# Designs tried in a protein design chat: VHH binders against BTB/POZ domain-containing protein 2 (btb2). Part 4

Target 1, 284 residues: BTB/POZ domain-containing protein 2 (btb2), of Schizosaccharomyces pombe (o74778)
Amino acid sequence: MSMNSSTEISQEPSIMKPVSSISSFVFNAGFLQGTFSDTTLIIKGETYHLHALFLGRSPVLLQKLIENNPKGDVHYTIEVETEDPYVTKESCLFVLSTLYCDSPRIPAEVNVCSVLAVSDLLGLDTLAFEASSLIEKSIRPETMESVIRFLDPNFEGLERLKMGMYPRFTSGLFNKAIQVMYNTLVSNWNTEYARLLCNLPFEVIKDLLESDKLTVGASSMARYKLANEIVKMRASFRKQNHIEGKGDESVVLAFDEGSRGIQLVHIAPGAESRRKIWKATSVR

## First folded at step 1 (VHH)

Design b12 (framework vhh_6qgx_2)
Fold by ESMFold2-Fast, scan of step 1:
Structure b12 (fold): chain B 284 residues (1-284), chain A 127 residues (1-127)
Amino acid sequence: as target 1 above (284 residues)
Amino acid sequence: QVQLVESGGGLVQAGGSLRLSCAASGRTFSSYAMAWFRRAPGKEREFVAAITWSGGSTFYTDSVKGRFTISRDHAKNTVSLQMNSLRPEDTAVYYCAAESDYGLPSLYYHTEGYDYWGQGTRVTVSA
């Protein structure tokens, strides 16, 4: 009816981003555009312009906001120091963006290990547990070496593998990896898997090869053959790479006296031999 | 001020192909990113694929990499999703979404990043 358009001019409309929801506004205007940012966050030397209100959803960042603004300044500056190589700019951007979302989800394209590292750093337990669950579901022969390196990047040994670098979230992943090894060792014998087996601690190899969960056929001879092949490969690898061990590993067949007539495979940490005591030259 | 209309959904047998199309209408945007999300019955919306305004970068969820291809025709204001080697788990309602291009790949995965949504097109893959 009323065409009250007497003030209409034929200008192309400016781009308007309508606000359809609180969550859309918070994410777009707050996180993406930095509108009314009141906080400068520095992680690993990288600067982010964000909002104290939303950063407060992280218990770690909330504590830093409270501790580092005792004078009541209108703008906050907080810093998180880390030497963790899994904390990357992209993972920080993703994890920080989840603080501006209602129900964030980890996409398959993002580095899940890096998301776990940042989530641990910022005290985001739910996101960290989600990341850990995704890592667990990704454990396959093809991804095994990557998972093992994530758990123990500095080759510290069995206890580190059991805990991982983020023990609240990564403990238990190694047990899943071992379960996958039980199920796939016989059928997935290839150069990549062989390299992984050569780099695992002796205690892990012993537990794996002596386990009743490892299905290598009906006879103890099938298990012996597999164990001997693996031990031989490990010895060859150590020799080629000049790794000094505490002695050669060996495979022994033994009868189980508790279950008469059953042969068992036993993996020994070194060759059993008589050691001669060599006297050092007296120097004074 | 922007409307998105999807087409190309339907029934297909496992191993088959479908091509979804999304037509954008309106003159209020000079540049924007477009994405496809899907929702299976009883589940939340999940990211499928995205393409930047220029078409210079594409992003996919791992389960569709190598099977799905997102593309756009800038002159026609359309985005397409070519779906090959379809699986029963691809059964869902597929939604086209649009918003201003942020240039940050990790942010395209969030539903909160998109202001305009189509009504969805149904895809059913039989076993």
Scores: ipSAE 0.010, ipTM 0.473, lowest interface PAE 9.7, mean pLDDT 76

Design c01 (framework vhh_7n9e_1)
Fold by ESMFold2-Fast, scan of step 1:
Structure c01 (fold): chain B 284 residues (1-284), chain A 123 residues (1-123)
Amino acid sequence: as target 1 above (284 residues)
Amino acid sequence: DVQLVESGGGLVQAGGSLRLSCAASGFTFSSYAMYWGRQAPGKGREWVSGISGSGGSTAYASSVKGRFTISRDNAKNTLYLQMNNLKPEDTALYYCAKDRGYSYGYLSYFDYWGQGTQVTVSS
């Protein structure tokens, strides 16, 4: 029990102490501590105190540094304006930190869509392609709505979905997403996919529900029932939210004259939906 | 002046193969991502594949993944598309596109399109 014990904390580091690596020193002293900062970078109103030498690894920031050379002062002030909602302070901090290290890895905790957005903004193609690859590998029912909203935040339609908002990096993602939906729609339409299906444009829903790749029960009746429930769900959502469509959506059954049965489920806009099948051609 | 010249298209039977080439000039080829797109008769333009400037990252439309392979030779300023197991649905004018370089979020797009090379797949 010693209340009078004291230790002196003023000893110099050992002369035999290993030196830190260049990358470790640059990251810790430069990025984390802001030591010898010579650049004020403003992105979307947030201010970062960084270094021209390391920011120059971004072709976008390098061009801004060259254009804003102070010609007698060594301190730079550069701005990057964006209205992109995926450009967040957290994603900017991560992406800017990659300029202070070699072979950066995207952590599981960071929003990969936001990393892609900032990487695109700053011209970091390798990091953007890595982010896109991770998004593609993450596509499953629980992440589907987030991925679709990333590709087409305003639900503009199929062309936007195929390209995404960053076509250089996102233009393959919808094809992967739609394949996952083909295999998982039956088990998720009224749960994980409910909100998404209500917001998707008519043409996307038509393509999805009419696709021969959509895994449903073995009969055309199973597909009809699924399509009808989804169309009803969409109609209820539109009514509740006062959304105007190009007429009511409906599900139409096509019959094969050569056999007794229902062969095709057809999703129709309002004008075509008025030509409904009202009688069976077979005697009961 | 940026110039892209596609070649290698032609008539092929279903199940066959073709290799498309795109000769690029007027820019530092290795500094830009490159893309293949196509336009089928009566349809809009469709993105097919993309490759990073170094060739280290590639992406494909799901309709062609596993059948098509994108590659580049930066020493020759040439982009390639190896197309295997061709289907009648692959019939289209194929064109290459240069990436814009760096972008500002939603302003990212393809800057330059070539004249295209016609691919016709018979059933």
Scores: ipSAE 0.000, ipTM 0.135, lowest interface PAE 18.0, mean pLDDT 77

Design c02 (framework vhh_7n9e_1)
Fold by ESMFold2-Fast, scan of step 1:
Parts: C-alpha cells; sequence; structure tokens
Structure c02 (fold): chain B 284 residues (1-284), chain A 123 residues (1-123)
C-alpha cells in the first residue's frame, strides 16, 4: 500500500497552512520585532518596547499596568526600579521573552542566577523555581564558590547564606551546598575549596568542621588534623590580604560526650578554650 | 480563609523590649515562609525580618539586625518577633505576612498580611 501509492497521504485531512502559528507570530513579530508595541517598559534605565497583553502574564507588571495608567491612555509607560546587580539587560530580555512563549527553557548561554533575579523581580515564580532547581543541580566542588557568592555577595554572614538574596527561591540552596561539602570536603579542601574556605565566615567553618555529617577517618585526631590545616590556611590568607580578624582561629580537642572530638575557637588572652582543653587533659 | 492576627504591641520607653505574636489560620502554616513588616506614619511599608518554613533560617533588615529575633512555633501556628533595645525610629504598625511571589508596593513578596499591632517607642 504505502510502497505502491502515489505521493499523496489520503488518511490525513488536507488543511491550509496558516500564514504563521499564533505562537510563532507572537514571539517573532511581537517580541523580536516589536510589531504593534503598546507599552514602554523601563527596567533599571533600559527601555523595552512590548505589549500590555503579554506583560500582563507577570503579576508584578500587571499591577503596574493597572496602577500607572489610571487615565486609560492607549499607550502604557511603566517602570521597575531595582538596585540588584544580577538584574541585567541580557537576563531581562530572556525573562521578558518567556511572556511571549508557551513553554520556555532556560538556555545554557544565559546566567541562571540572573534569570532567578529577574523572575523574582517580575513575580514569575514558576520560572524562578526552575532557575533555583538548576542552580541546586549545578552545585559541585567546581561551582561551589560561585553559588556561595550568589547567596551572599556582600559577605554579610551565615544568616544571609541560609536565606540567600531571594529567600523564597534560594533559602534551600545553602543547605544543599553544605551537604555537598560534607561529602567532598576531604578531597577538595586544598584545591577546589581552598579559596572558598578562606572567604567563608568563621561560624560556617566551625559548623562544617564540627558536624557529625562530615565523615573524616575513624579518629578524632583525623578531624583535628583536617580542621587545623584549614584554620592555618585561613590564617595565612588573612595575613597575606591584611584582613582584620576578631582574634586567632584555633582548633582544640574536645573530650565532652556531646562533641565530635574537636572545637573551633577564637583565641584571645585568657581564652576559655585553653582552660577547657586543660581540664579535659587533667581528668585523664 | 486565610487569617493573620498580630498582638503584643504597645507603648515602651527607648531601650525597652516587646514581644510580638502572630496567630495564623486558614492555611498550612508549616509550608510557608513568614515575614514581619512595619509601616511608620506617613511612610511606605518596609520589610523587617523573615523565617523559613522549618524555622532554621532567618534574615533581618540592617536597621534591626542584632536587636530583633524572629521565631515560629509550627505546632501552634504562631509567628513571633522579639524586639530588644527599641529606638524611637522603630515606632510603626507591625504586621505579619505570608510569603508568596506577589509583591506589595515596596517590592516584597507578600500575599496576605494582618491588620497589624501598633508599637510606639518614646524617646
Amino acid sequence: as target 1 above (284 residues)
Amino acid sequence: DVQLVESGGGLVQAGGSLRLSCAASGFTFSNYWMYWGRQAPGKGREWVSGINSGGGSTAYASSVKGRFTISRDNAKNTLYLQMNNLKPEDTALYYCARGTYYYDSSGYPLDYWGQGTQVTVSS
């Protein structure tokens, strides 16, 4: 049958090809070419010529369209102000283009952290959660420093790291990063993690190295040796970069039943950590 | 029907302390980020503090960091804000809010907030 038939397929109805599909026309003529633009959108001083109908898919932009045109003018002008350095023209172009598309995919060429920032800014929670998921899946020793800097770019400390800059979407990322570090620290501390470990706050290093989730040898001495080497690396880094510390960082053996055999402390004149290790040694 | 009811506000002298509570109902409280915001007379709303669904991660505005502590009790569907070393500039209506992707007029991702509890700090 199909081998002896003419070039005609008779089982499928003959239909006229549309001039273009709705999806193709909306993206190409609407977004890329700006055909019949009715909205001037200004984000961080950059101007975009777009369409109220499609921008209305963003709850943030919909609110601005309603609020900033109370007179019912036929052309809309709306502005989104932000000081977020992750909001870039490239990320805005991509995220705005998703409003003209049914099933957008975040391309490998676009900065996923910047996509998250713009998605958060425009109230696009599905895209923001997808971006966050991609960041989470990218957490490896080689990308760890970039992820940590994304969560806390100004080095504000542990609470910022836990929450991230976009808390609704980033609050789970630090826990995932720490979980990856528990499994990979021993193999990467003086290579992929060296620079990161020098820049992390003392409280993070303390929590990481004192954690029972960090598997280091069977002996408290193995954990002590690792922690001591990391602390020495941090001290050398601070000295080389003239960074003011709140005292010397040190590792002491902890003989309390509730500890994993070590404690990280700031050493000052009359430090409690010296008395604690002295007491533990005396009872042996 | 989502409901958030704040309590614990009042008049306090500079340097004093107050503990605010927010009773939540009509949703699964343990699944949501929760926030405290405030609005001073004649000014816009500002974010004060946030806490994740499990209570293990918190964040604070720079103006209150080190003085305020946010916490939650998921068994009681209650959010708390412990305010220490209060300053006259902390005078505002304090409200709790549920986290969402919708933003208020100040750009914060809030969908429901309570009527608030007034905090007045005298100099």
Scores: ipSAE 0.000, ipTM 0.099, lowest interface PAE 19.7, mean pLDDT 78

Design c03 (framework vhh_7n9e_1)
Fold by ESMFold2-Fast, scan of step 1:
Structure c03 (fold): chain B 284 residues (1-284), chain A 121 residues (1-121)
Amino acid sequence: as target 1 above (284 residues)
Amino acid sequence: DVQLVESGGGLVQAGGSLRLSCAASGFTFSDYYMYWGRQAPGKGREWVSGISSSGSTIAYASSVKGRFTISRDNAKNTLYLQMNNLKPEDTALYYCARELRFLEWSPYDYWGQGTQVTVSS
């Protein structure tokens, strides 16, 4: 038996072989040139001339092809509506091109968040997971704001994320981002994280700063000082940008048994918070 | 060096359950994304589920979502797949795989020998 190089010696030249491989022909003639296109796909107002056979690899597009052509007409027209700003022409071209490939890979030049958005939109589970994995690996102080803004563009908090556009991935990615922040907040709060911390909802800041997972100095006073500086920075940002909160944000010392030493609260002007802040500030 | 050993497969009736395990050795398990894949006779390989190194990101193929649960125990270097409400269409050789490298020309870093799952109708 021979599946090795010695098999080549016994072969006759084939004058009937195609000029290119099936994969090469499908990608170049089919996707790039649009040869024999039978489907007009419209995504977010952009038109793509493609092939029902290859689009059928997407369960979402397959369902639309079936629903919009019950009589089996020769040409298909299907539309995908979305207001997702991460669904771009560039990301659509890349993701649609993967339907014309045997082993697609996400290139470094393509926005991975946009690949996740389009893959989720089109029901391409494997590609969506690969994109999500790349996003998770990219989470560091320099990319943190971009990732969190992708998951929650209006900083509305976890309740919105659970009901968001990518519910399968959003909670996991946000949890990973917060985990990275636990380990890097002390060295980055007034630099890479400054703008992000000013925009995050109070509830997220509260959970982050009160967490036993946050790595801070050995004393409870170190945690208080960090939290107080961040709250002060947030207050300054709100004043400069004319943003009214539901109340003044404050840090108080927690006196409960087993506490982390601090508690973040919303306090009305003239309430007990003023006394607690003064008392906390005077302890050393 | 790197070794992945799957176990827990077998013959079950439709509607039944199986729990698959993948024992990892030869690398720092907690640093890698892990995947479950399957291949039915005469068909291509299908991705089933994936889990990040920390366990915080989990995803499933549409065909198994709601029925299968992926999990990992980094202290035991073990990956799991809990399979509930099994269908005849789930009949396949199941294998676990270590992180796919997106910047490499090879689509696979490393995967195991597999464990056979057969679902009778």
Scores: ipSAE 0.000, ipTM 0.189, lowest interface PAE 15.8, mean pLDDT 77

Design c04 (framework vhh_7n9e_1)
Fold by ESMFold2-Fast, scan of step 1:
Structure c04 (fold): chain B 284 residues (1-284), chain A 123 residues (1-123)
Amino acid sequence: as target 1 above (284 residues)
Amino acid sequence: DVQLVESGGGLVQAGGSLRLSCAASGFTFSTYGMYWGRQAPGKGREWVSGISYSGSNTAYASSVKGRFTISRDNAKNTLYLQMNNLKPEDTALYYCAKPYSSSWYEGDAFDIWGQGTQVTVSS
């Protein structure tokens, strides 16, 4: 039950002081309450009521404020267009809120990839690098598929994976991901990792399996067996999912300078079939 | 003259959902940002969530981010808190709050005029 004492307690003023730090005041009164809002910002069709002074901390938004209110009208209206699916209402609210506080921190529960996307969109380099660092530290076998899809959502291939969709901030992430993949290939795979290997582009699998950074067994035969198992798994996956082949993948035992190498050969499908050999090396 | 009347609390199992409502009167609701706070037994009051006067800007305490959603209906002078994936740690008396002014200074620096609504989450 609720008693009169509960009502009495609820009528007391807050125990906290009404005056806060500049940072707390700006965040709470400005961003959260919308006090003295002078700017309407539209991102991807969503409307935000904000303040030109704080939005000016974004070089992108500052430029738009200057361009779209050259006569200095009392109220600003600016728009940022994007088709980026990682730019969400929630990530925009978080990133825009960082313009209203000192020393912002990315919460554990927020989508860090989305924070990076919005930070890139708004020219917030420091926040984007922080988000990238958090993504890098989160790369594990269990998160690998999510990271790979973030770097190359349109399945464009190895060059996209190396750069990512936000090259200034994401170009280092694939190197970390590939290193985790090297380490995982010499241990037991779970279903998620096996699925990832089936979905990776041929060029990535080729580079992974032929790399001297991949330490597997004491002989080239151990590497050949691993590569053959992966190629067979990929072929079974394509057949099960009715993926019309861009050719067959096969493993050829090859030699590099001074040692045996494993070379993957991709055979182009269709009316004119060609076998492409990816190494400039002797094949037997 | 300011009154805030919370409702919608109850007993719920962990993983469950509840929707809290706060009926406001005695001030121009549409010109004030509003807050939800809570107080667990033996602990101080803590801020949970806030929403701007227009509803365009929202913020959440880290402990509830992604699970709770604050919203408002200015035509009905009503504030809402949708609580999903409730945890035993969410057990508390929940109250809505009006800031001392439309410009406020601390996360929980506010007027409380209601008795609150009890939320109890079992294992």
Scores: ipSAE 0.000, ipTM 0.296, lowest interface PAE 14.1, mean pLDDT 75

Design c05 (framework vhh_7n9e_1)
Fold by ESMFold2-Fast, scan of step 1:
Structure c05 (fold): chain B 284 residues (1-284), chain A 123 residues (1-123)
Amino acid sequence: as target 1 above (284 residues)
Amino acid sequence: DVQLVESGGGLVQAGGSLRLSCAASGFTFDDYAMYWGRQAPGKGREWVSGISWSGGSIAYASSVKGRFTISRDNAKNTLYLQMNNLKPEDTALYYCAKVEMATIYPRYYFDYWGQGTQVTVSS
């Protein structure tokens, strides 16, 4: 019997039980060997030989089966189109295999972000939520850039970060990430967080560095020095990559109850900034 | 031993509200995602809502979104489900369950479910 795709899936031998069990037969003969397959599923150019009965457990696949076979055909061919780079052959194999199981578990060796992407694509809410929970628990300095890029791969800004790309499952992840950053920024800004800090939008950096939740110590000068170094790092990165900003990023000393003695600002080039300030004063 | 004890169910009229609780013991509650499921008589189990170990990520089944609110109190090892605008179709035995961390692929058993709490919604 053929494997369900060109990729071999591994499993623990102790899971293999006598064929008299429905659960064991369905997984081993049905999913792994493709016995009595009646459906050809194509996802992102990869072909899977599966069973309409078990694919129907996915609301997305069920609708495609209904739409593409009105009563008369004995074999189904359905396709799921996606440009999502997190939808991979490995994650598709795992997620599709869960339709042949009663209580599936996400293994440590599978990319959990990719499992979330495929689960969302196929309408598998329980599995998508489990994947999101595992991502949340994995948030630490070494994984922060990967998590933030997963939430906002194009660095569109704060609104995207708060929602993520799969909002039903990812909308809480940024809040967890920012809490980790409040406690770890001082020791990681020039290492694990360096590239991330260069790519985050100005408003996110501003909120982060001005926050009274950021653990820097009581001194406004210590916070100023940290913020100034990060702003300089961002300026160097923009220059190296020929990126134009809305103006120079700068840190000034200021006192607000929530900002703990610093303020991050955009400064327009040269005399133009002074003219705008003067005009505002004269017309108001 | 993992133990989950649901409470707060009862009989309520359509449009009413109930708050379910799940008391957890036998494991480090704040290390695990938790969810609510339900089962109507003669039907299979349906996932209702889930919440991550910190409470930062929350998800709902489309049938309950906007009406139900899941929450947790890690200091009390307790999971909650606030149910508003209840419908007769919400009549079911409600279970809380622990989502176990990733294990070797696939383990067919190890969702820990309580005995459930009955919710009956009259028309």
Scores: ipSAE 0.000, ipTM 0.462, lowest interface PAE 10.8, mean pLDDT 79

Design c06 (framework vhh_7n9e_1)
Fold by ESMFold2-Fast, scan of step 1:
Structure c06 (fold): chain B 284 residues (1-284), chain A 122 residues (1-122)
Amino acid sequence: as target 1 above (284 residues)
Amino acid sequence: DVQLVESGGGLVQAGGSLRLSCAASGFTFSRYSMYWGRQAPGKGREWVSGISSGGSYTAYASSVKGRFTISRDNAKNTLYLQMNNLKPEDTALYYCATDRTTVVYSGWLDYWGQGTQVTVSS
């Protein structure tokens, strides 16, 4: 199927007046219909019939086109392999379609995290930064768990959260998430936020509650009470859901001003060293 | 979930007229360009007509130019194709589609219904 141009021709080839959008024609005939396709692109087992000229706008795809056709033959076949679960057929179709237009917009219907993943895969920095910006602006208590899971899907810990899976584009997102968490901890909690606190990694809770950026009452005891409440809630949640932790979570008073007078401790099972830790009720 | 439902097809004699409708739901219809395509027996799918999101720009395949008129009613989320002076060559299954650059497929139909059959007798 080829699109027949119905554009009105003024008189002669050299004085033709185009009346249809180049962008719409290129998108519909080129991207959607595969008219005059010269490239077979395979991503994660899915096949796309596209055009080297437009795919060359991706530095990753351009390199593959050059490597796979050094003689400049008429047809190209290139493959992009990935095991990234955020690379989906839907987001590949959207991201590839942006190569066929001048001012792409990321729509509400497409998973923005998946758009970032595909943009990173194809070296489309501008689109990846736009996706990252949209994720950052969407961070609120209700979306926090989803964002945290996106940054660290394999639960590797705090350093992964700070960088994210796509460090060039995601390294700033955790800082925004933590700012939202600071504000939420001093407000009334809804059930969704309480559940989030129960599912966050211990290292995140530790860093958050020991931070001088978290403003709770002036005394170490006020911060201790908040931290102890959260730790107890987390323990109850683990017990009810039969989740095995890395050990007991506890809060102790600390005399280090840098930690605002408390320290969160993760005690290994069977540890006699537990008795060496001084808690709020202990004489030191 | 995007849904497009075509209607208005039927059997007509050469030189006759039909008006096709496409009811759209599941997306903000007024923000996207809309298209009519068709698939004739034994042939691939072909583009027939397109209309911009606001209705100010229209385009037609050379084979239907001057005979077909595309229009839209954004208040009703409905796309129309007025077909005049029909020819036997216009016999095909007619589909509406959107060119949303945001959720697309490698075929020309990124969102479509079951289509509506148009048969033109000689």
Scores: ipSAE 0.000, ipTM 0.086, lowest interface PAE 23.1, mean pLDDT 75

Design c07 (framework vhh_7n9e_1)
Fold by ESMFold2-Fast, scan of step 1:
Structure c07 (fold): chain B 284 residues (1-284), chain A 123 residues (1-123)
Amino acid sequence: as target 1 above (284 residues)
Amino acid sequence: DVQLVESGGGLVQAGGSLRLSCAASGFTFSSYEMYWGRQAPGKGREWVSGISDSGGSTAYASSVKGRFTISRDNAKNTLYLQMNNLKPEDTALYYCARHKGIYDYVWGSYDYWGQGTQVTVSS
């Protein structure tokens, strides 16, 4: 749906009733048609013709309206700058439309990650928390890659994954994703997780496969076999894509009390391991 | 009472071979994964090799892969380590260990260590 520059009302609000409800009129005539628009809002180069009264429900937009028109001129022009790739025209249209509704709901057809991004941008905390809750509930093997890419779109690493790009709303989502992986990785790694596992940082793979929460069955040797298959897949992926890592990724059996029976290590060319795989402990 | 008794160590020249044995008693040997570890003087322990309860899966440290072979005889409750092409760097006390398994993980520790058998490789 286009954000038209037109402010004209072309249709009766209702053919059966000459006066529609406030919410219906505000949404259809105000938001959809831009009727009696008094504000030009620019987000990421896209122009929206809207109404100061309803945009004022966003604390971010309210501040911009006050700062850019302190004397209350008949027309406002405000801009929100962002480089965020999750801020899309479709998600802006949806989030801005919620300002014209009393009880907005996030529809299944809209990208919920993008709704969170725009909600954060516009200071709409309630909508952002609702979006985060929906993302959390949607985490399953088939959606895992999309969630992980949303948390760390710039490949910054483990700490970014833990916090996400919108820490007030996305912190904790990675922990939920890892819990889902603990329960499903063993049966789905080669089908649902292969591409994701190739692209995750080594530290994440290490923490995941070494965790006692990842249950691979009754045998600890099964954990070694699983981990070894995954690091071989990662090595094949790096070779095919001409990616040079810090060293060869490897799995070793570990006797340290701090280990979970295996350790993932980087082995430098010609060296046994990058670090000691276990430490001296007191005699058993 | 659980016991693990290593034997077969000794003095050997570089390039030589030794076969280590670990005799297990006091538990159902065929139900446990078994491991060889070593500790050189002044160094921390390092794992050398591991074998699944059935003997169907084995693993080796990169430093010994291709030179050492781990095996087990569940009928005799015995674990073996065949060591070929020995190097001075292989000089260490070698011991076997029983692994408690995934469901017993507190912090991934091994239980029931043997007393060890000394392997010394001269130049």
Scores: ipSAE 0.000, ipTM 0.157, lowest interface PAE 20.4, mean pLDDT 78

Design c08 (framework vhh_7n9e_1)
Fold by ESMFold2-Fast, scan of step 1:
Structure c08 (fold): chain B 284 residues (1-284), chain A 124 residues (1-124)
Amino acid sequence: as target 1 above (284 residues)
Amino acid sequence: DVQLVESGGGLVQAGGSLRLSCAASGFTFSHYAMYWGRQAPGKGREWVSGITGSGGRTAYASSVKGRFTISRDNAKNTLYLQMNNLKPEDTALYYCAKEVSGLYFTEYYGMDVWGQGTQVTVSS
């Protein structure tokens, strides 16, 4: 039977010539048309009519097929449950189609983050690593915020950023992102990075701005000015969004450390009151 | 240019109710799933609820299921969150978000754009 409503992603040309290869036949008649299907697969409420032989290339689906143990001419019915919002019908169609291909490639039209999610769900390590590699190659000032949010969508902090949501495949992406920031922050912080810098944990901002890998200029004054503007932007963001922190963030000059020249600190609640008291007594 | 503007937050006593609104513009509203998320002081952002483009299906975090109701008015390009039986633990900045729409421009685990938020404070 035809999978008419399931051809929403262009994995293969719609116009088919007479079959001349096993691969063309398997993809067109098997995947696209569902000819001689023996398996009903349900993922996130969507139904796919497929073939146990090809689904067995997924370790996860193979295990579910084995557990079903149909014996004789029994049709397989297997279900994969997930609450992962990156698992979409479009990406499921693409990833399942790769089981019917010898050398699948991730097309430009499909969401690469969603391909990673479905590949992880189905145990397709090679495709998941390919998707991760494409995400890594996409890390630029313009895409940085999207990549960082993919790694830590709930703003859990540094540990999540380092792992990402799919640790087997996303660990290391944060380190690549930080390396790109060392090279581009000075030119892009107030255009591409402003919102990202407001949402990164203090410990990340501290390490980034204090790093000698960040080339701001020859003097500690240039680094201080940059860090101070970023800290002010972060403070404005916290006030605007009603976020209570560990105290106010501040930048001080560090006379001991040479090449770094600055230190980012949290000011304890009450330090401002002591300053005001001292100022008042010096005035009157 | 996608814009999301939340409203309807405020201070309320435990056991009270609030209705949040999100006015959307810059995209075909009915074609995209919409979400509510929240961020409590000193905590990460938490997904709260989602609704399909047609409004035919909804989903909720276990912490709010049975108390909150998500809905949408596609004619007005507006998303709603009805919050009943509010608890102090519900105190947070509430955001609406749009479904992901780009290959490399995916922001929040299937969510593309977040608004500025509306503050909800629940006192004992």
Scores: ipSAE 0.000, ipTM 0.121, lowest interface PAE 15.9, mean pLDDT 77

